VH-VL binders against o27280. Designs and how they scored, part 320

Target 1, 266 residues: o27280
Amino acid sequence: MDSMNVPEVLEIKRIVEESESVKTFIFSWDFRREVRPGQFVMVWDFRDEKPMSVSLIDPVRSEIGISIRRVGEFTDRVHGLSEGDLLGIRGPYGRGFELMGRDILLVGGGIGMAPLAALADEATARGMRVDALVAARTADELLFLDRLEAAGVNISTCTDDGSCGFKGFAHERLLTLEENHDMAAVCGPEPMMFQVMRILDERDVPAQLSLERYMKCAVGICGQCCLDDTGFRVCAEGPVFWSQELSRVREFGRYRRDPAGRRVPW

## First folded at step 11 (VH-VL)

Design Z61 (framework fv_libevitug)
Fold by OpenDDE, second read of step 12:
Structure Z61 (fold): chain C 266 residues (1-266), chain A 123 residues (1-123), chain B 110 residues (1-110)
Amino acid sequence: as target 1 above (266 residues)
Amino acid sequence: QVQLQQSGPGLVKPSQTLSLTCAISGDSVSSDSAAWNWIRQSPSRGLEWLGRTYYTSKWYNEYAVSVKSRITINPDTSKNQFSLQLNSVTPEDTAVYYCAREYPRDYYGMDVWGQGTLVTVSS
Amino acid sequence: QSVLTQPPSASGTPGQRVTISCSGSSSNIGSFYVYWYQQLPGTAPKLLIYGNDRRPSGVPDRFSGSKSGTSASLAITGLQAEDEADYYCQSYDNSLSGYVFGGGTKLTVL
């Protein structure tokens, strides 16, 4: 289990514009510090700190990438930064994805594609066949398509409005796909993940899902990210869970805790 | 039935290169579903994975960090075998060396092993 | 020292249930499949369990594997004399970019 670290102040090496609302910030990284797809880091802008998934792991260039969606004050500030500016990074933390088999299915929604993109890179580098179902509300919100294609990933797209690919939700598109895989990795809105998990379970496809919760310590101490009835800490036992584990989590796909610890619906 | 047959010298002098070969029967070294591994075992270090080679559209090699600077694993499709070269050996490299098939790669584990070769590093 | 930690020895009488633990971290067992190998004296290791809890053909069902968090366990029910051997757990470790083994457990059948 990872311990709490002091943030390391890193210079933004470059910024990639992924979409109108998503940027990837790239940093030089010492790979003596291990990092896995599915793990997250705590990003500190010297005022506030937020957990962010690692979306790029490049040992050749000694770089990592963190993709951040503009959703609030913290991310607004971060999105205002330029190359050469500084951020504090501590981590990585949490349990990453497990890779196995020959064929892997990735199902991602919106910014949920961030950790899956990193997983896709590793999987393809290891010689695995990767299929990716990339979902978003609109075509403009689909992420990492060019990157995935370049890596040799077979991509299917899905949009709520039908502006690109299948018109509908990810689980609906999944129902139309008959191919089975050795395992699946899922990340996105919890309602999406919930439906996708059900389908995968019915098909006996082992599935891992990455959850998002409010985190404070990131090291399993404060309990802010605890899941009801199980005691699972998203930062410690997760954020990646097996479907069998999540089947025990009452709140999964139903509600979450806000920063004050209150239950709020998805 | 898949079998692995190891060959190579059992004695190597310090600073020289350890060389072993693993001949494959019943499978292909270029199988898209397999990985070909080298592992060694000693009383002091236990079982230690050294690296693997496998083919998926192209050849891939993965090496353990502990020996990465000294190790080379090469497939030979013409002879259906793969080899191990470990440079600049020391007495710490004394061990029983095994080749092993991993099938299917990344999932089913190392299901077929060679007979093992004791390699002693001594002057 | 091995990356994965096993007890150096275990013992049981015929018919008993014995368990062998394998302790790792988030960089290995916590994120990757666990494998178990049986090694009889003077022989190469034999695959016993793959994918945390699956048995290859030919392995009796009295052998079972499990994984929880960063730890794994091998259970042997109905212990037999022929089960006397060394047992090794194995996983993948991201920090080492390679497979890692436990230190091995010598199982004695009394």
Scores: ipSAE 0.000, ipTM 0.462, lowest interface PAE 14.3, mean pLDDT 91
Fold by ESMFold2-Fast, scan of step 11:
Structure Z61 (fold): chain C 266 residues (1-266), chain A 123 residues (1-123), chain B 110 residues (1-110)
Amino acid sequence: as target 1 above (266 residues)
Amino acid sequence: QVQLQQSGPGLVKPSQTLSLTCAISGDSVSSDSAAWNWIRQSPSRGLEWLGRTYYTSKWYNEYAVSVKSRITINPDTSKNQFSLQLNSVTPEDTAVYYCAREYPRDYYGMDVWGQGTLVTVSS
Amino acid sequence: QSVLTQPPSASGTPGQRVTISCSGSSSNIGSFYVYWYQQLPGTAPKLLIYGNDRRPSGVPDRFSGSKSGTSASLAITGLQAEDEADYYCQSYDNSLSGYVFGGGTKLTVL
């Protein structure tokens, strides 16, 4: 019997403002408990509980961080909190990223850079060469550039509006970058991830992709238990999947499902 | 650089209190990042963690369930040491006792160990 | 009484790869980091691996750790005579609220 399913009430040690809409909340953590990049925790504000990816894993300082984008009532309340306030944290949950080889490409869109920032720290600590393609709609929505630079990551940027780096979408920028990597990790909007995955498949680069929408399923609080066409349970195996698993799924990158199981376009 | 030096009696009678001390050099017992452990080793039980003490904003003590009712681990900042007291000893407490540091605590394991003290519990 | 299970002995010849297993449960290895220690006769244990697969400074890279599910392994490649020692795994156990050790594996270099 583990008690990891019971929330621990933790004090917000520090808050980092990543952008106008994104904050990273930092907590002291008992690093006897394993936390891996790509895993998530359930954050409880004493009213609602929501899954959030771990974006900082720092055993030296005994800290974890979770990065939260303001998108609704829960996240708006959490954004109103201050250092010293309390939140419930339960977890970690889910399958984390695996690292292999000598070099890795990270492709992140918007808040999808959060779990990839934790992965970048781990990969650089292991002596890997890390290339990151950071994508956003505008320059002010590019996340973690200072942290990635401090970690020694080779950074490329792209913005839809051309306000920073390449003007265009992540997959368009990827076509102009080096083709050789031992692996890749991708996190962001599903349409972006689908396009990036196709390019990496053509280059024969094994990729891991994080499907944040399935984080609730991993803790058993969802109405959907499997992806279309595969018959396997995403709540048991996610949120991180290998590209070969996702390439056989008709749903990936094309539509999502509401709680009733009905198709909803992206 | 960091060294742990153990002291205490090697023979204790049944029902008495076992008392051992671990003196620290090259680090502080109140170091915010460290934790200070007692471990014992016997042929019958192998390595057995007994407990630890550490400081953040206050002192914390954690004890193994098997000894929790009989054990106390006390830091002493003035002497830069920490001690083990184990009450109501029996021959089953006969073991080599080690003190050990975690630094940084939790993730990094026990990086520095004392020399060990053989304690025999016998009348 | 050991919470983590190791084989009591392992053996190999110089240059061989040897693997020592450590089996636990969801209350320990399944959720918590694994450490490995080497103990030469008459000495205190020495930290060999922390954080599942990380080496402290001074530990040769022929020692490596791995973890899968509720089990961990220590691998020694290019086995040398001086590797003859007892090896112990360690983790934390949530149900016991404390550190736990494996029963130890005596490695003999033939």
Scores: ipSAE 0.809, ipTM 0.912, lowest interface PAE 0.6, mean pLDDT 88

Design Z62 (framework fv_libevitug)
Fold by ESMFold2-Fast, scan of step 11:
Structure Z62 (fold): chain C 266 residues (1-266), chain A 123 residues (1-123), chain B 110 residues (1-110)
Amino acid sequence: as target 1 above (266 residues)
Amino acid sequence: QVQLQQSGPGLVKPSQTLSLTCAISGDSVSSDSAAWNWIRQSPSRGLEWLGRTYYTSKWYNEYAVSVKSRITINPDTSKNQFSLQLNSVTPEDTAVYYCAREYPRDYYGMDVWGQGTLVTVSS
Amino acid sequence: QSVLTQPPSASGTPGQRVTISCSGSSSNIGSYWVYWYQQLPGTAPKLLIYGNDRRPSGVPDRFSGSKSGTSASLAITGLQAEDEADYYCQSYDNSLSGYVFGGGTKLTVL
């Protein structure tokens, strides 16, 4: 087995508190192994294993970062760890974002800014112009603003409650932005991504979208992650998909499925 | 600007030890973001990576399986250089030998190369 | 035999697009970065592409890299006479615990 398929026990080198509910855990990494923005790793606390997006890729410091929101028992236990403690890391998995052109628009909601922060670092390192629309329910849920600013990213914010930037949803803010971009990358709640995708498609901007719910499918844990209702399964190519691929998926942004396969609205 | 300057004999007898040195200017051999490589090039094997040395909290050496039993790569912080020693040479070790830097190591590839040294193994 | 497979030669005329392939396996290209080097006659190899598709400072935009599965490709657009050289791909191989190179491709500009 190569190191991509077996958990490697790594020491937590540094922890960054991004917000009250989000922490970034930083590890030394063997950068001979390919790792790209949009990929994820399996994080093992020696009890349970969960998929987490890579939020920092720093080959100069030989560091990888994983941002984790506290939402349940596993994440609560991991948030209780300190620098010097150990975690198992397996991966990376999934296809990453592709970069093309000179200009990129990033649209992130909540924790969805985590993989986009890594992408912003790569895009700026390649000399691309990066515009980021950072969306959250409230100002305290906006993530990575200082990191994006330090990287030279042009930032627009919006919050549902108007506590920071534009008052409204990401797609409403996007409608007021008339700038042309060579491509876009989108990550956040699925209803937000659906609305953003529709606007970008109308504007002829090719977009890549990251669907966190398909991370387990990419490593063979869940056999029910099927995006093609009519035949060929593409779940192994997740979590990042081009908008043209997602436009054929009837359930994207409209409903999800429970364990029995029954439709459940968002 | 980083430069690598190679030195060593152009002729080595079979069964002897091949010894080459790579002198570094513009960077430190103990730079914790760099790795220092030896590569050789021959008609029969093409480009062949031999090994590397690098420093983090301690020195690490990694060697290609094909030469692992005969090879040593040694850093010298006082002279800011690193060397290659290859024991029990045969005519199959005849090649142009290059030293090269990775910076940052592991990801960025071999960004600076020495001029190359032709080593002939012949009695 | 080299672990990474390249065609031994390629050719084109000035202004054309030329591609050079590099084929490997899951133990190398499938899991590790791909690099490309250009070697002009009588000189050391020069890094042309790193991280699958990234150019170091000073490398013309005419050169680009790509990777899909266990294969990689180097593309040269607007081919020029000075591009006549040997081109080598490189990756890491976990079964050999070391860096591996392709056999090289001699590019001739006709």
Scores: ipSAE 0.547, ipTM 0.785, lowest interface PAE 2.0, mean pLDDT 87

Design Z63 (framework fv_libevitug)
Fold by ESMFold2-Fast, scan of step 11:
Structure Z63 (fold): chain C 266 residues (1-266), chain A 123 residues (1-123), chain B 110 residues (1-110)
Amino acid sequence: as target 1 above (266 residues)
Amino acid sequence: QVQLQQSGPGLVKPSQTLSLTCAISGDSVSSDSAAWNWIRQSPSRGLEWLGRTYYTSKWYNEYAVSVKSRITINPDTSKNQFSLQLNSVTPEDTAVYYCAREYPRDYYGMDVWGQGTLVTVSS
Amino acid sequence: QSVLTQPPSASGTPGQRVTISCSGSSSNIGSYYVYWYQQLPGTAPKLLIYRNDRRPSGVPDRFSGSKSGTSASLAITGLQAEDEADYYCQSYDNSLSGYVFGGGTKLTVL
């Protein structure tokens, strides 16, 4: 039996309130199974199932964490749960981040910091130097700053409204930061990621970008998540892609797919 | 600093019970993040995992399918040790038996091993 | 036969690179981390590589691990006489619900 395709009913061990709209749900995990930053799991509330990125990988405590932003009916129900309640988890699924070199830049927007927080932990554990640019619309939406600081990450912030750090967008802040990194990892709204990718490409910094697009199926084969031109599917070939792969996709940063696979503007 | 010290008889007769203990120093057998394993090694089968015990809020035991019907691994918190009992032994159970720690459990692998005990099953 | 397949022997001369393979299936290496152990004559196995490619503190950087699909490899660069030992890979197998080891590779330094 393939245990990765069967939901496990797990007890919510701990809940961390990350912000007014974001909570991290923590579960015991069998670390004999591979789980890597950038992968996702399917979260089942016994009514609906939705994909969520793994945001904490803690082998000492034998725990994984899943950070969920309140954006609709499913996430509202899950946010109403308490420690001791049950959720179904299946996975992990997808391609995770790959680490190379000695220095890494993380660029995250909003909830996109969730998979990058897990990556920061792994990179620091491997002895890499980690710089993080954390971006959000407002100070209240900046996520994981305390966790990144505890991990020894060098943090820069920016907010659209200037309520914390640099006033402006992530790509504008990136232009004022040092240029030399062996690689970068980027996760956040696609328009942000597109602009960041262009700057990193000009700097010859290889980057991996995580596409947290809507996914309908829990199994890795899902036509609903296809990209234009290349036929890439987020759940099968992603969610993590190298920047040179995404530079050939016309819809990246401009269009998304709805549940039926139709093109919709961002 | 963590050390595992094995003890038990080196000769067991066919059909009897093989009994070994592993004494732990520098860590606790009830350490929440650890697991305590028994592994054996023979020329014919190489390294063979037999089972493990570990504590979270209660004790859990996991056993290899090949020995599940005749094996018991038992922790003893008062003596800070864990034991192996293997029933109805045959000459095919002749092997060097090791105890080993995982810490963290499921993640790091078996980082500390006992010295090994040669157990010969013969009349 | 062992669930994980290793060559029974490997050899090299001092300074060479030697690679030891470990082959499995989707129920083990394809889904689970790989570990490597070194066993010197008369001693217990010692953890050499964990989680496919990571070294415990104190293991020289000339030892490295890799994994691709259902196979893993241990590479030793700058081979030294003291590397003469038996090497074992280990993973977990979900169909057996237990840890599984390779059959071991005896490395001879010529």
Scores: ipSAE 0.070, ipTM 0.616, lowest interface PAE 6.0, mean pLDDT 86

Design Z64 (framework fv_libevitug)
Fold by ESMFold2-Fast, scan of step 11:
Structure Z64 (fold): chain C 266 residues (1-266), chain A 123 residues (1-123), chain B 110 residues (1-110)
Amino acid sequence: as target 1 above (266 residues)
Amino acid sequence: QVQLQQSGPGLVKPSQTLSLTCAISGDSVSSDSAAWNWIRQSPSRGLEWLGRTYYTSKWYNEYAVSVKSRITINPDTSKNQFSLQLNSVTPEDTAVYYCAREYPRDYYGMDVWGQGTLVTVSS
Amino acid sequence: QSVLTQPPSASGTPGQRVTISCSGSSSNIGSYYVYWYQQLPGTAPKLLIYYNDRRPSGVPDRFSGSKSGTSASLAITGLQAEDEADYYCQSYDNSLSGYVFGGGTKLTVL
């Protein structure tokens, strides 16, 4: 990679089916180049490019993984690819998670577990104690449970419908869990993250939250991914933010903007 | 415990070829996750990476641009060693030469080093 | 002639905090991991920090690394006499397609 602004064409080495709607695409990676949990890459199928979080960082195998949920034309096309096919990868970009302390909490919803799975691997490799609260609407949407278990993570599950683990929302389950964490990392739907953040703030646990909003550029040269009140550019200053930073953002957990720039409630 | 032991000549004349060998114990030169490096150190130029060799499904060699036209690094699986050949030496090639392992490759840095061999290029 | 810039010397007294800087560019530290090595007189360098901020087994927690933009730092807290050594940073440089080292910092414990 001569420049982070130019896609490198990489061969799909392996594909892991995580669920009916989620696949992890695995590529060989030159680990001299920095990649950290919480960062994302731009995935280019030679027609469109989209930002995707890095979900696997495996220096022993010299591999990175990118987990992609099937939600539209681009992701449908990518899901149709096979081992040996090519994709353009540009990056990584963004601010990754910072690890601190000895005991950490991960709270993930749906595909938001993807960057947190990579973080869990790093934290356990550092000898940290990791508790993960994995939340989804249904049991079929819980992701990475086997991988987290293999890493030695202490797992709690939560489904809206009660099909696996605690019946209810992530923040309701969090209220029943122990309070002794040095930090937390949170990724999932914004309403879930907002509620979780409020509980962690009351417990005086510093939290890092990864925003799932679409980014229009990965290098911070455009203003399309800008938060109200602060002027933060998500692609340049995020996608990972400390809870102290997000507590000053009125839109977080309350509304987003449509293509016309109008406020749309969650 | 992995150990690297260096051999080779201590004095080389200008324009000749420098030849050094690094013998490996406690690991295999064809270990899938390792890379085997040559690095030199001189007071005037500091630490300089010269190149590396490693095996995944085939052998790969990477060389520093400053020496690429003169350097060859060769693994020898039967003797469990790797060598450095540096052609057309000049007094600027005078340095302590080290072999070193990366394991895992790319990630961990140079975790095991040989003892170093002082090479003097002088007439 | 080193690609990465370190101060040639640093000093401190026992118990003090000392920081050693390493400055590069977007072609190296800006995109690639930073490693730190300690070299005692007459010995080969030894790996002290890998992956910007991680310690190999056996390295005391008094040693820590950090990276911001195109610069990295090695911090030593609770400085001890045995920490007197040369310290080198290392990264990868994309334009050179190879590993690059700093010029080294001689740390003196006063």
Scores: ipSAE 0.277, ipTM 0.674, lowest interface PAE 4.1, mean pLDDT 86

Design Z65 (framework fv_libevitug)
Fold by ESMFold2-Fast, scan of step 11:
Structure Z65 (fold): chain C 266 residues (1-266), chain A 123 residues (1-123), chain B 110 residues (1-110)
Amino acid sequence: as target 1 above (266 residues)
Amino acid sequence: QVQLQQSGPGLVKPSQTLSLTCAISGDSVSSDSAAWNWIRQSPSRGLEWLGRTYYTSKWYNEYAVSVKSRITINPDTSKNQFSLQLNSVTPEDTAVYYCAREYPRDYYGMDVWGQGTLVTVSS
Amino acid sequence: QSVLTQPPSASGTPGQRVTISCSGSSSNIGSYYVYWYQQLPGTAPKLLIYENDRRPSGVPDRFSGSKSGTSASLAITGLQAEDEADYYCQSYDNSLSGYVFGGGTKLTVL
């Protein structure tokens, strides 16, 4: 049996409390199996299965980490678990980030910093210079600052309320940053990503953006994972897309989907 | 600097047990991040992984299915070495035998190899 | 019989590019990382590429690896006489629960 399509029951080795609403669950991982920053796994609590980005890839300790924000019944149940408890993990799935050049800008909003934290580790291991713009609503919701600092990342912060760093949104902070980069990677709320993409396009910085809203089916062919006018399936062809691919998607940054799959304006 | 030094007989008779040792310097056989492998090479089969041993909180041994019924790999922490025993040998077991380290385990591949030992199975 | 398939031989002249293929299946290369080893006559294999495309310290950048689907490739640019050796790919196979090697490719520098 292909182990990529069957959930493997793994013991929670360690739990890191990242904030009041976010925890990272750490599992032993067989690093003979491929796993790259930007990929996701399906997390199964023996009742429901949900997609979660890989946020830690640590081959020296033989560990992967999965960061989960508390937003509903499934995530509330998972947050109630302790070290030694079991979860099912299936995957990894999706297209990971590609790295090019000598320097990279990371722009993350909220839980979107999770896949970017794993990417920061990979980029620094390759000898790249890494700048990160970490955005959140409040200072208490800024994620992974200690990990990024330990990795040697140059960090800028912004909060909507001004409680840490620049007061304002990620794209407003980005406009005050003059540095050129060989590439960028962006993950966060779609309105934020759309604004950031526009600025990076004007600066001729190629960017990869991670779209995680449609990862309901991780096996491949699924209509619910499609982007509006290009036909891309997030679980099969994403979740990571180059900015030039997303510039052709009318839905990106303009419409969201309700639980029934209907288009709704932001 | 890590080095692996192999020792053992170069000639074994059919039906006997092949026994080789691999002495480790510059690292510990119980190193948490390492794994210790036996691999053989013959003209007919090329490179063939036989098995490995490694320590985390306890010892683990993994063996290739083709030799699983005949093979034992044993670590020895007091001598900082690990051994290979292969029972009921046949001329098909004639090969150059290598020990090798993975570090980090699973991730990096076989980064340090012993010098190799030619073992001929013949009467 | 090898689980991973390599061409038995490859050749080139100094300065050329040579590519060595390694073909597997979903039970190995399709799900697991690929490694490459160089073996000079009379010596043990030497790790050349790990995790599909990464080089250990001391390996020249003219050696590179890649992976697509169930196949992997080793590329050598600016071929040199000292590159004449046997090259082996390696992965893990979940059906066999063990490491598997390719049959090896003898590279001749003409």
Scores: ipSAE 0.401, ipTM 0.726, lowest interface PAE 3.2, mean pLDDT 87

Design Z66 (framework fv_libevitug)
Fold by ESMFold2-Fast, scan of step 11:
Structure Z66 (fold): chain C 266 residues (1-266), chain A 123 residues (1-123), chain B 110 residues (1-110)
Amino acid sequence: as target 1 above (266 residues)
Amino acid sequence: QVQLQQSGPGLVKPSQTLSLTCAISGDSVSSDSAAWNWIRQSPSRGLEWLGRTYYTSKWYNEYAVSVKSRITINPDTSKNQFSLQLNSVTPEDTAVYYCAREYPRDYYGMDVWGQGTLVTVSS
Amino acid sequence: QSVLTQPPSASGTPGQRVTISCSGSSSNIGSYYVYWYQQLPGTAPKLLIYGSDRRPSGVPDRFSGSKSGTSASLAITGLQAEDEADYYCQSYDNSLSGYVFGGGTKLTVL
């Protein structure tokens, strides 16, 4: 895949403001090239390169979308761009979500709803029944609700502060939702994903979880692909993992590593 | 109900130009969402994609590297057809030639095919 | 002969499951969608699968596609006599800058 490791310079076709801190950048895409929900691309502003999840996959319009939260210098620069400006796109990379069965539960926290929004579109297009639990700290950080509603998704919300829907955390809301599903997909902060995974395991629902920190590992940039419990590199397998794979990873939901490789608690 | 109908000579001499036409009914050759392909099939080489033409704001042509120096695919909006010209043919070019539509192009594959034309290259 | 590798033949009995493999590389299946076509004797190919695992309207749900890494598979469940045909996979190859096909698999219903 050497030719797939060279950035292609693409024009920003459209920008959608998802919230005050999140924008989706839309590009024309050659749909001979495969792209799956759960995969990411490297976005290059001609100075720095960062991994971003694909949040829109629309082969009818020949468009992909990349949703970016404003969190630092790189993302501030990208948020300052306009339609018609250019960005380098390399990829896609990583293992995407797999769909099985007739019904799926999506559990997303904050920007973690971005890859799940793409998955919701694919699942509904395949005739699956989709239930989504959308979680955030506050109401204005809930993402993609209008898009999910337009797709026919059954939506439940929760916010930490109670400003919209259930007051509490995603796992607390999940305990009040008793309907069974053939599978689940989860993306958000690792502590949230760990708690959600425990409940789904108890309910015997197979789940796939997307781990942002393994996106760089999939392209060989980050040496932190080595899982604490296995002692080997798994960069080719991320960022999406089955819950059975993560149940044995001591790091998952408990600590992470800083740029120097040191353990940092959540 | 889209149909593709092929016409052209079934016998071509070595070193000459092979010319085939694909007439389109039920769709437009300048349809913004379509792409129009030529594919051939032989026992020795199997199925081979030769190239495609399509229109967005202008015409685009893409050709397989193996034939790029010898091939031209031309759309004709007035006759609603597209043609294949393959120069300097050899016996290796003996095959059944198909035209085919992608609609919508790229992701959806080749949904409608012509009937095929057997072309024999011999003296 | 062919860029993508398929077994030259496959067989099964009515009601059984058969699978046909298609093996490529990072320059094709590893990066691009896979398509499957059915060809009955004396006819043009017919699209069975697009987007690696999507089925066009009118294609029975007995046919399914999958893709993993640089390989793809076509699965046929509940095999019927009418499924006896040649099956071809197709993808795009960036080193050749064009669509590429497998060598075809002759499926025999025993």
Scores: ipSAE 0.713, ipTM 0.861, lowest interface PAE 1.0, mean pLDDT 88

